# VH-VL binders against Large ribosomal subunit protein uL3c (RPL3): the designs that were tried, part 22

Target 1, 266 residues: Large ribosomal subunit protein uL3c (RPL3), of Bigelowiella natans (Pedinomonas minutissima) (Chlorarachnion sp. (q7xyp4)
Amino acid sequence: AAAARASSSALVALPGGRMIEVPHMTKDYRDVKVCSRQRKWEIREHMRDPIKMGLMGTKAGMTTYYDDEGIAHPVTVIALEAGNVVTQVKTKETDGYDAVQLAYKETRDRTIPWPERQHLRKHGNVKAMKHLKEFKIADVSEFTPGQQLKAEELFEVGDLVDVSGTSSGKGFQGSIRRWGMKRGPMSHGSKSHRQHGSIGCSATPSRVYKGLKMAGRMGNERKTVKKLPVMMVNDEEKYIVVRGSVPGKKGTIVELRPTKIVGKHC
Key: E = the ipSAE of ESMFold2; O = the ipSAE of OpenDDE; V2 = 0.75 times the mean of E and O plus 0.25 times the DockQ between their complexes.

## First folded at step 12 (VH-VL; framework fv_zigakibart)

Design n3 (from m6 with heavy chain K59R, light chain S94T; at its last look DockQ between E and O 0.14; V2 from the best seeds 0.00; counts 0 for: pae O 13.6 > 2, placed apart)
Fold by ESMFold2, look of step 12:
Structure n3 (fold): chain C 266 residues (1-266), chain A 119 residues (1-119), chain B 107 residues (1-107)
Amino acid sequence: as target 1 above (266 residues)
Amino acid sequence: QVQLVQSGAEVKKPGASVKVSCKASGYTFTDYYMHWVRQAPGQGLEWMGYINPSGGYTRYNEKFKGKATMTSDTSASTAYMELSSLRSDDTAVYYCARGDLYEGYFDYWGQGTTVTVSS
Amino acid sequence: DIVMTQSPSTLSASVGDRVTITCKASQSIDSYVAWYQQKPGKAPKLLISDASSLQSGVPSRFSGSGSGTEFTLTISSLQPDDFATYFCQQYDETPYTFGQGTKLEIK
C-alpha cells in the first residue's frame, strides 16, 4: 500500500477555537446508491429500512477537499461539541410513541432553567445542555438514559444523512429583495425606493388583487438538506464531514438524521 | 461513610501506560460524577476531567485529551484512569474526587496514587 | 479557560494570627468558588463552597467571602493544625481550575 501525507484541505476552526485539517478522504462514498423521489413512491412499505438514530452537531465551516484525481469536493465540517447524551427514552407504553431525547452542547447550569436541569438529573444524571431534541426512531431498546452516542457507531463514510437546522436570518426584506420586484423610480424628491407599489388601483381595502406579494421575513426558518454523503467521521477530534452545504451560518446547531429513503431495493 | 480508595504507587518507564483505579464506597456510585485531579511534585492542582458512571459520559480537560482515558465499572463501584505514552513530566500524584452534578467542587477525595516516570 | 491567581504564594504567621488569602479570577465567576486545605502527603480537604459556605466539620474560624472576580479565605485565629497549603478552585465552567496554592508556614 502506498504511503502519502494528507495535504489537501485548509484548516477549519471548531467551536472553542481549535483548528483542524480535514485529512485525505477515500472515494468510497461515490459508490453509494441514492434513491430518487420517484423510486421512493415505487418502494413498498415492508421493504423500507427502519428509522435509525441520529445526532446533533454544530456547523464549524466549509472547506474544499481534493481527491486522488485532483477533483475538488465542497464539504461542510460539523463539530461534535460536548454532549449527544441520551436523556429520556420514550416508549409507546409510557408516552404513546417510541423516541429518544438527546441532549447536546454542555453549558453552564445557570443558563438552563431549574425545571429543565431537574429533568436532566432525573433522566440519566446529565449535565446542563443547551439543546434537547427528540428523535423518533423504530427501536429504542438499545438506548438508556445517560448513554453517550458516538458518531462512529451511528454513521459510516458513504452513508446518506439529512441535516436540519435554522437557515440564516435576513430579517424583514422589502418586496424587491424577497420577491424580486423592480425598484421604483429614483427621480428627485422620491421616497419610494424600496416600498411596494400600490396594492390596488383604486381605494384600499375595497379591492385587492389575489396573489399580491407582500414584505415578509426571509430566512430564519428550519430547513432540511437531504441526502448528504458522510465524507468522514472522527470521534477523537470531534467532527463529521458531509459533502455539500448545511443550513445556517457557522455556529448553527444542526441535527443529523439518516436519510429516510435509502432502500435496499433502490 | 464515603470513602474513595485508590490503587498503589506506580513506577513506569517513558512510553509505557498506567491504569489507576478508584474504588468508591458509602454512597450510590452512579449518583455522582467522578473527577480526576493531578498534582506534580511541589506544584498545584490540575483538573483532568470527569466521568458520569451512569452511562459513561466523559469530559476531558483539553490539556489531557488523548493522554488520559477515564472509564468506570458500575458493578464494582470503581472508576479508572489510564495514562498513555508516559513522559517524565507526567510524574505526579493523581487523585480521584467525587463531585455532584451541578456542584463542581469536590467533597471527597481518594488518598492519591503516585505515578513516577523515569528511566 | 478561567485563570485563578492566588496571593500570596507563601505566608508566614504565628498561632493566634488572623490571616487572609486572596484569589482573583480572570473573569466573573459569581460565587462558584471552593477553598481546599492540603497537608503534606494528604489529599486536599474541602473547606468552603459557594465562596462563603462552610463545610460540615470545618472549624468556624475559617470563613470565605467575595463575588465576581475577587475572593478571600480568612482564618480568624490561627491554630497549630492550620499550617498547610490552601487552594482556591472555580467551578463556574469547565475546565475547572485551581489557584497555584498558598503555603501557610509557622513563623
Scores: ipSAE 0.447, ipTM 0.728, lowest interface PAE 2.9, mean pLDDT 80
Fold by OpenDDE, look of step 12:
Structure n3 (fold): chain C 266 residues (1-266), chain A 119 residues (1-119), chain B 107 residues (1-107)
Amino acid sequence: as target 1 above (266 residues)
Amino acid sequence: QVQLVQSGAEVKKPGASVKVSCKASGYTFTDYYMHWVRQAPGQGLEWMGYINPSGGYTRYNEKFKGKATMTSDTSASTAYMELSSLRSDDTAVYYCARGDLYEGYFDYWGQGTTVTVSS
Amino acid sequence: DIVMTQSPSTLSASVGDRVTITCKASQSIDSYVAWYQQKPGKAPKLLISDASSLQSGVPSRFSGSGSGTEFTLTISSLQPDDFATYFCQQYDETPYTFGQGTKLEIK
């Protein structure tokens, strides 16, 4: 049974309808070390230099992949659509900080504002892209406007990445769901089953304190999942696979950033 | 009309350097990549690399890293390729070719520059 | 590097013949293939891009097909002006690579 699972592959739909077959985990996974106190798996020491730059991607979906030992791993496939081109390099001298701006997800010229189109043309003569994001990095000297970044050059199996994105919106939610408040009695004539209850005192302070937890919008916020190991990188098929879940629904844009780690074991 | 006009034939000694120019006209120079392709006598075509004239970004074939240096002058609408430490096997016709941004095919070519390396 | 294996190396044909040249990629490259015609002492001329997109000014007797790893250039009815060397090229990834060429000669 383990052998059968180890040989299993999964089909995943990428943006645009292209189907890819993601193979089972190779022996490369066995060489991954997770530099985290929260992670219980250590396969080998992380021997690679720290990641220098991040990428943007599109959440394609989640699936389960099996390693050579038949162990199941929840993974997220992140599609690398057209883009990840350097548009602008910011430096301390010019902008007060070091960063590389990337453009991601090719689009039609008419779908982006004229100023943005001109920006892309001015800075690297980049085609119309839907998304622009800056990545703060220590050394920007290796990056030039117009440069196409490749995932395989930036990431290797075993690297730890912070994946940022917009979480799924859940709409307006009650206090129970949003904040985990308890409900009221369901019997004994109670009419306050899911009501918030008291929101303050009368005389003092005679107001509702700012920040009091109440019903409201939930989700649709920027969230970051930290220290996710890279499981697969494939520039040919234009995807990267990370272990675990990432913020957002299928089709949402995510940012892969180098994990900020400290210590000699990293 | 799009035209790429290259510099004339060059004869060099081994160890010397040569700089080939490619002057573009008939289009906006910065809107396209300029690629370089060589063809040894009786041989096929070999892609050497490209330059984005707008940002100056270059990508080289690993085979030609250290051998070829690509530059451009936007004011003159001219691309340059310098070959260093010439050897006999560098004898070839060198072409500049226009390529669309993010597209790797070449729609317009220069007439070619013959570089002969002989002792 | 992606290797483009072009066949045949030499092809003899007569005017009016249907000619097919094949190019095989060492890996899947979708449709990122171009075909060029080169005459002696001249620069290559782009005939087809994206495996099947005929360029402006190129006669309709030229056609391209294929996806993945196998690609073909077809000349439906050979004309005297078509005797030349033909090259395929992939541009799926750098370094871009060419086939070895097919010399089309008069039979």
Scores: ipSAE 0.000, ipTM 0.484, lowest interface PAE 13.6, mean pLDDT 85
ESMFold2 (binder alone), look of step 12: mean pLDDT 94; pTM 0.962

Design n4 (from m6 with heavy chain G56D, light chain D50A; at its last look DockQ between E and O 0.69; V2 from the best seeds 0.00; counts 0 for: pae O 12.9 > 2)
Fold by ESMFold2, look of step 12:
Structure n4 (fold): chain C 266 residues (1-266), chain A 119 residues (1-119), chain B 107 residues (1-107)
Amino acid sequence: as target 1 above (266 residues)
Amino acid sequence: QVQLVQSGAEVKKPGASVKVSCKASGYTFTDYYMHWVRQAPGQGLEWMGYINPSGDYTKYNEKFKGKATMTSDTSASTAYMELSSLRSDDTAVYYCARGDLYEGYFDYWGQGTTVTVSS
Amino acid sequence: DIVMTQSPSTLSASVGDRVTITCKASQSIDSYVAWYQQKPGKAPKLLISAASSLQSGVPSRFSGSGSGTEFTLTISSLQPDDFATYFCQQYDESPYTFGQGTKLEIK
């Protein structure tokens, strides 16, 4: 009794132009999400477990997945470019805390500075990588410098992940768009109070309202989107699919971490 | 002195698999990446990929993804390359070659392993 | 992928001659070029890295030059064991690529 569009999927371009097709996913992740009494217990017990390892990826694009009832779900394809190699492994004994440093996205040697190259050489003999990120986890004993992480070993369909990245830049914006103000700037043309506000002797209103919202950048900041279900993991084709939107535009480097949010769920 | 000694020549039928070995000596095996380069009869050289023996990190030329699988055994100081689903155009000499961490040129080469795939 | 084009494809010369082999890249690759010598039935042997840096144990009659897109290998006084095929290789970016080769023959 399959719904319309049971085989519906769309092509998404990975970095470098290779196209992949995201297959129709089964409903198994939603059975967990329907909030059974056992699922609520499993979430509480699962969330007591030690923090697990994550990985890095590149936002490749978004597409629409239609479930077997015909309902559209937005999904984001995250490419797994060359990398996800363990470098430094920190322990309480050596560094005062437990963490694994991960290198992502091979680059030319001349792109990274000498101190970082020496760091990579010392910690696993790792090729020049564009991004280094540290993951604080409970148990580092399974990880060795130079080890390549595989997404299929870290994540399963139905797992919840938190995805971090830099939000897309919007450019300079007026105070109305950033703060939702009902009228124009409260000080009639001052765009910044600190450095270039109205000259006092020339200002028509003499009052200064503290907390005046200023024009500034919108977006282009690090953001985390939490509790995204993993829809698909494919190490052969080098991608992960998550439900929903992730920070940034196509090409943004993102960090996937197992979700830690404990709140009302189910 | 640095030496790379490869396994002997192989003759295979289409559809078979072959695993070529490359035993390193005279240096610390885990300090250098091991590359694989092929040379078809009468043709030039083609880089296939590499492995970091101090871990298990690999990178493949996209042309050979799914064809080649590179592994290493640190205790034996030996790198391996397995070719799957052999076709007649996989007939070539396959070399292992040592590369420095940050350099993509090859200072020492194995003697080559001839793989022949015939109908 | 970066294409490396060598010229000439075949070069005939006598012992004692000065020979020059050129290699052109399809884009600027700075000085990330290596040169190899290959004799029939043998693996390639590294001669030069970084366009001009001579590998240890390689005779001083070999030299390399160039930057950007054009590179040369020069043998100042040809010896009998220099008759072989020569390859250039770029290592600026993956996939690493080789020129098609220049066969140096005895005249």
Scores: ipSAE 0.367, ipTM 0.698, lowest interface PAE 3.6, mean pLDDT 79
Fold by OpenDDE, look of step 12:
Structure n4 (fold): chain C 266 residues (1-266), chain A 119 residues (1-119), chain B 107 residues (1-107)
Amino acid sequence: as target 1 above (266 residues)
Amino acid sequence: QVQLVQSGAEVKKPGASVKVSCKASGYTFTDYYMHWVRQAPGQGLEWMGYINPSGDYTKYNEKFKGKATMTSDTSASTAYMELSSLRSDDTAVYYCARGDLYEGYFDYWGQGTTVTVSS
Amino acid sequence: DIVMTQSPSTLSASVGDRVTITCKASQSIDSYVAWYQQKPGKAPKLLISAASSLQSGVPSRFSGSGSGTEFTLTISSLQPDDFATYFCQQYDESPYTFGQGTKLEIK
């Protein structure tokens, strides 16, 4: 049964409707060990130097990937649509900080405001892209405006990445769902099953403190999942696969950034 | 004067490959994209794709993905297109054409390169 | 892909005639249409961009009009040098596509 699972491939739809077959996981990933701490990975001595630069991608979807041992891994496929072109290089001398700005997801010229079009033209001679993001990095000298970044040059199997994106919106939610508050009694004549309860005292302070947890909008916030291992990188088919879930729904834009690691261990 | 000069006519056997060159002059090469368009005998025009001056950004027509490979040499102000696994239906005149970074029309064209595929 | 349907495929006219060629897009493409003239054995020549913008060096007898899905190229007074094949092209989105062409012949 394990052998049968190990031979299975996963089909995933990329943006634009193209279907890809996710190949079997390379043995390179098997060399990455999970440390004793949750979502932390041991950095082995054979690992390359830390990742220097990030990329933008599109969440294509999640699937289960079976390795050669028949072990199931939850994975997220991130499509690399047209883009990840350097538009601007910021330096301490010019802007006060070092960063590389990337453009992502090719779009129609008319959908981009004129000032933005001119920006893309002026700094990188880049065609109209829908998204612009800056990546703060230590050394910007290797990057030039107009440069197309490749995933295979930046990422290798086993690398750890921080994936950032906008979480799914959940609308207006009650205090129980939003903050994990307890409900009231369900019996004994109770009429306060899911009510928030007290929100403060009468005489002192005679007000509700700012920041008191209450019902409100939940989700649609920037979230980062840290230290996700890269399982596959394929520039030909334009995708990267990471282990675990990433923020957002299918089709949302995500940022892959180098994981901040202190030391060689979790 | 803006000029695009293409390489000469090619005759190839099925399964072979051919590389067409397009040398640009009379303008700043880095300010424009290079497009490729083909025209089969007695047929219309088909857009194949484009490449930026640096050669690191390309967009292909899906029809020609895997068939055509575009490259660019900024130092030589020359664009290249390689056609692989040639078939009889690849017989056509191939044009390089200059395009603006933001506009998809072609203001200057090469003279065309005739590629003939025959057994 | 956006389909550009050009009509007529062949047009016979005389010198001095007013000639109109039509191109219809399968969807709205605003004004992102170019017109080209091609003579036998020669590369296409750009005549008009943005549906109505005449290129430098092109005679004023050429004009373009239209927006959305229907576009026209007009030659107000046909000259002997105008007998050629004409193509429309959309560049609203990739892949860029051409009409099938209109061959303008001497009547």
Scores: ipSAE 0.000, ipTM 0.450, lowest interface PAE 12.9, mean pLDDT 85
ESMFold2 (binder alone), look of step 12: mean pLDDT 94; pTM 0.956

Design n5 (from m6 with heavy chain E103W; at its last look DockQ between E and O 0.15; V2 from the best seeds 0.00; counts 0 for: pae O 11.3 > 2, placed apart)
Fold by OpenDDE, look of step 12:
Structure n5 (fold): chain C 266 residues (1-266), chain A 119 residues (1-119), chain B 107 residues (1-107)
Amino acid sequence: as target 1 above (266 residues)
Amino acid sequence: QVQLVQSGAEVKKPGASVKVSCKASGYTFTDYYMHWVRQAPGQGLEWMGYINPSGGYTKYNEKFKGKATMTSDTSASTAYMELSSLRSDDTAVYYCARGDLYWGYFDYWGQGTTVTVSS
Amino acid sequence: DIVMTQSPSTLSASVGDRVTITCKASQSIDSYVAWYQQKPGKAPKLLISDASSLQSGVPSRFSGSGSGTEFTLTISSLQPDDFATYFCQQYDESPYTFGQGTKLEIK
């Protein structure tokens, strides 16, 4: 059955309406493994210096790629729109911590507040960008305001990245969906099928404890998926492919950060 | 009026270095990138790189890495390009050109500086 | 590197003629193309940016069109002052590259 699955390419729509053809996995990608909860991840020894800096991207979508062995890989294509330009370098001496601020997603000047425009001009002489994000890094000396970062210089196939973004909003949800509570009886005259039930005692404490799990808004929170392997990096076509899913819906901004590795197997 | 005025023609021996200057006027020097483009005799145009005067960040064409060094002096509104280890094939007219912020088209050009490398 | 192939290399025309110069990119570069005019012994002059945006002070007889991989510069009615060398340039990706040029000469 595996032999019948040919290597596939996929067409993916990038932000702005440009269609790209993401090629099938070549021999260079064969050793990329999925870091999943179900499988023990064996981290290969890094043959290069650890990733020093992150990038911002736009979730373009998910697709499935088949490798030469016929193995299916769920992947997320992350578009690299105009941006990822260094705007400011923060140091321990000036700001109390080391970080590089990136600007991402070009926008019209009129859509950016004046103070922000001035900030971009002052520090990086950068065009109006919609998003600003700081990346804390160990060594900021290699970065200069106005510098355009390239994905191919920062990431290689097989690197592990933490991808952060805002999860999909699900609106106001009941306690069953939000917290996995069980429902009540469906028969025997029950009128409490999906009700929350008791929320406390009367005399003591005579209040609802803070933090009690109840119905409420679900999603639209910052989430990070950790240790995702980079499958493809292409600055020419302006995308990165990672294995697995990333937070958010298509079109949302995501942050790719180096995975913090403590030891060989972390 | 925007003007870019470059230094005069240079004649150098092989192995020598030359530094070309480009003085900008008529606009805020730090608001635009300064690009360098060369043109060999009878040949087309070749982009060498740019400098962002605000912060001093430079980007070079890979072909000219190690050959060209771009610098700027904001106080003098002047951009500099130094060419090292000159060879005969470095003989060309070198232009400084103002680029729009972040983009690589050139709206104003210097008059050009002819660099001749001869034995 | 993105290669810009410009055609023709030489074009002979008469005053009043409609002339078209074509530039083909080795890959899709959206509309990030500029056109320049260069006269002998002079620096290039920007005519058009973003494939079709005419610069201030440039005569309306000049026009640019195209997107993706094919771009054209058109002079609707050639004037004596228009005999020069024309260059296309992409700025979609570094390094920025130029076409080889088109010399427009008198027929």
Scores: ipSAE 0.000, ipTM 0.480, lowest interface PAE 11.3, mean pLDDT 84
Fold by ESMFold2, look of step 12:
Structure n5 (fold): chain C 266 residues (1-266), chain A 119 residues (1-119), chain B 107 residues (1-107)
Amino acid sequence: as target 1 above (266 residues)
Amino acid sequence: QVQLVQSGAEVKKPGASVKVSCKASGYTFTDYYMHWVRQAPGQGLEWMGYINPSGGYTKYNEKFKGKATMTSDTSASTAYMELSSLRSDDTAVYYCARGDLYWGYFDYWGQGTTVTVSS
Amino acid sequence: DIVMTQSPSTLSASVGDRVTITCKASQSIDSYVAWYQQKPGKAPKLLISDASSLQSGVPSRFSGSGSGTEFTLTISSLQPDDFATYFCQQYDESPYTFGQGTKLEIK
């Protein structure tokens, strides 16, 4: 009978076809939160916490977590595709604010416009990635260009996260469509790309990167689901599980950020 | 004078692990990705994956994900590949290869490390 | 995954001959092809990148051509040192894949 209960969880396909099943977990996040002195203190201390780093992921699907009482809870599996590599690290002295830029979801080298390719080479010699996002955080000193971020180092089970995503209207290929850029990287000769590789070794920051025409600027609407408990973090199998639903359908790119606001009416 | 020098041949039993090293010299180690390619006896070449020594980003051919683990030590200008849970069909010559800064072809290769898995 | 198919698998030729090795990709890969020479017990050596760009130090008797799905490596006036196994490799999309090899033998 116990085996039958464990096998009732649906398998979730990660990008690349690997299947996972969320294991039974004994920890319960249903605790009723009351406005005790301890709870008020905990909320006040959290509000003082510095803003910490987040990650990007891909919505892989939903499945069911069964608690110790047999009650079903919906959970969302967020895949960690190739990426989450630090590119540009911004500081107040260099850029006027503190931020870490992440690159996510590796793509073909030839699909990335020359200015973006040069930007990636300048900032950590990072492979072509489909998505670049900034995360404004309190302390950027721990992050270096080219650094691979790991979810287990950033989140633990029980943490609350805000998950953001955008609806898929016109897509993220808009750099060509939106700004009329040519598809030069797809039809180029061999000689120029090797020379560009050498140029990327320059120590001097290039102003070519400022004002880059980026995909995702067209007509998208951001949606954020707040205060989702992290149920599991697995860097070996490349996924995070959160309780509840996240924006978008399977395949939607999402941003996970630590929740700043944990209590509203206390 | 780019040179990639790999560790010596290894003989292992099934179920063991092996860690192959690749010492780079003659260039700035962190400016180039290091790739790993295997060649089974009498067979062709298979790309296994790469590591960016600047920051440790890795990508694996899905065939070898879970089998191979790639790391690097920037202070020693050395890349490593560990093979776990060895089986007899893991017997091969394993090469490290330096890739072009942006493209996935290989201009310099190590001499190869023969890994033999037998009882 | 992009499959690279070489032909022939074995080629017999004499010193001074002109030889051609063909590599076919399972999808268009533009010009993102490299060619390697490998002698027994040795690491592969890069000959050509970007379908036709000769690597520094490689004799001019080697040439490459092609685009899209079909690519050729040509050796004019074959020399004794050229008897080896040759591989094509695509680098348009990971996983990067090699042809099965063409062994060039003395007739």
Scores: ipSAE 0.309, ipTM 0.661, lowest interface PAE 4.3, mean pLDDT 79
ESMFold2 (binder alone), look of step 12: mean pLDDT 94; pTM 0.958

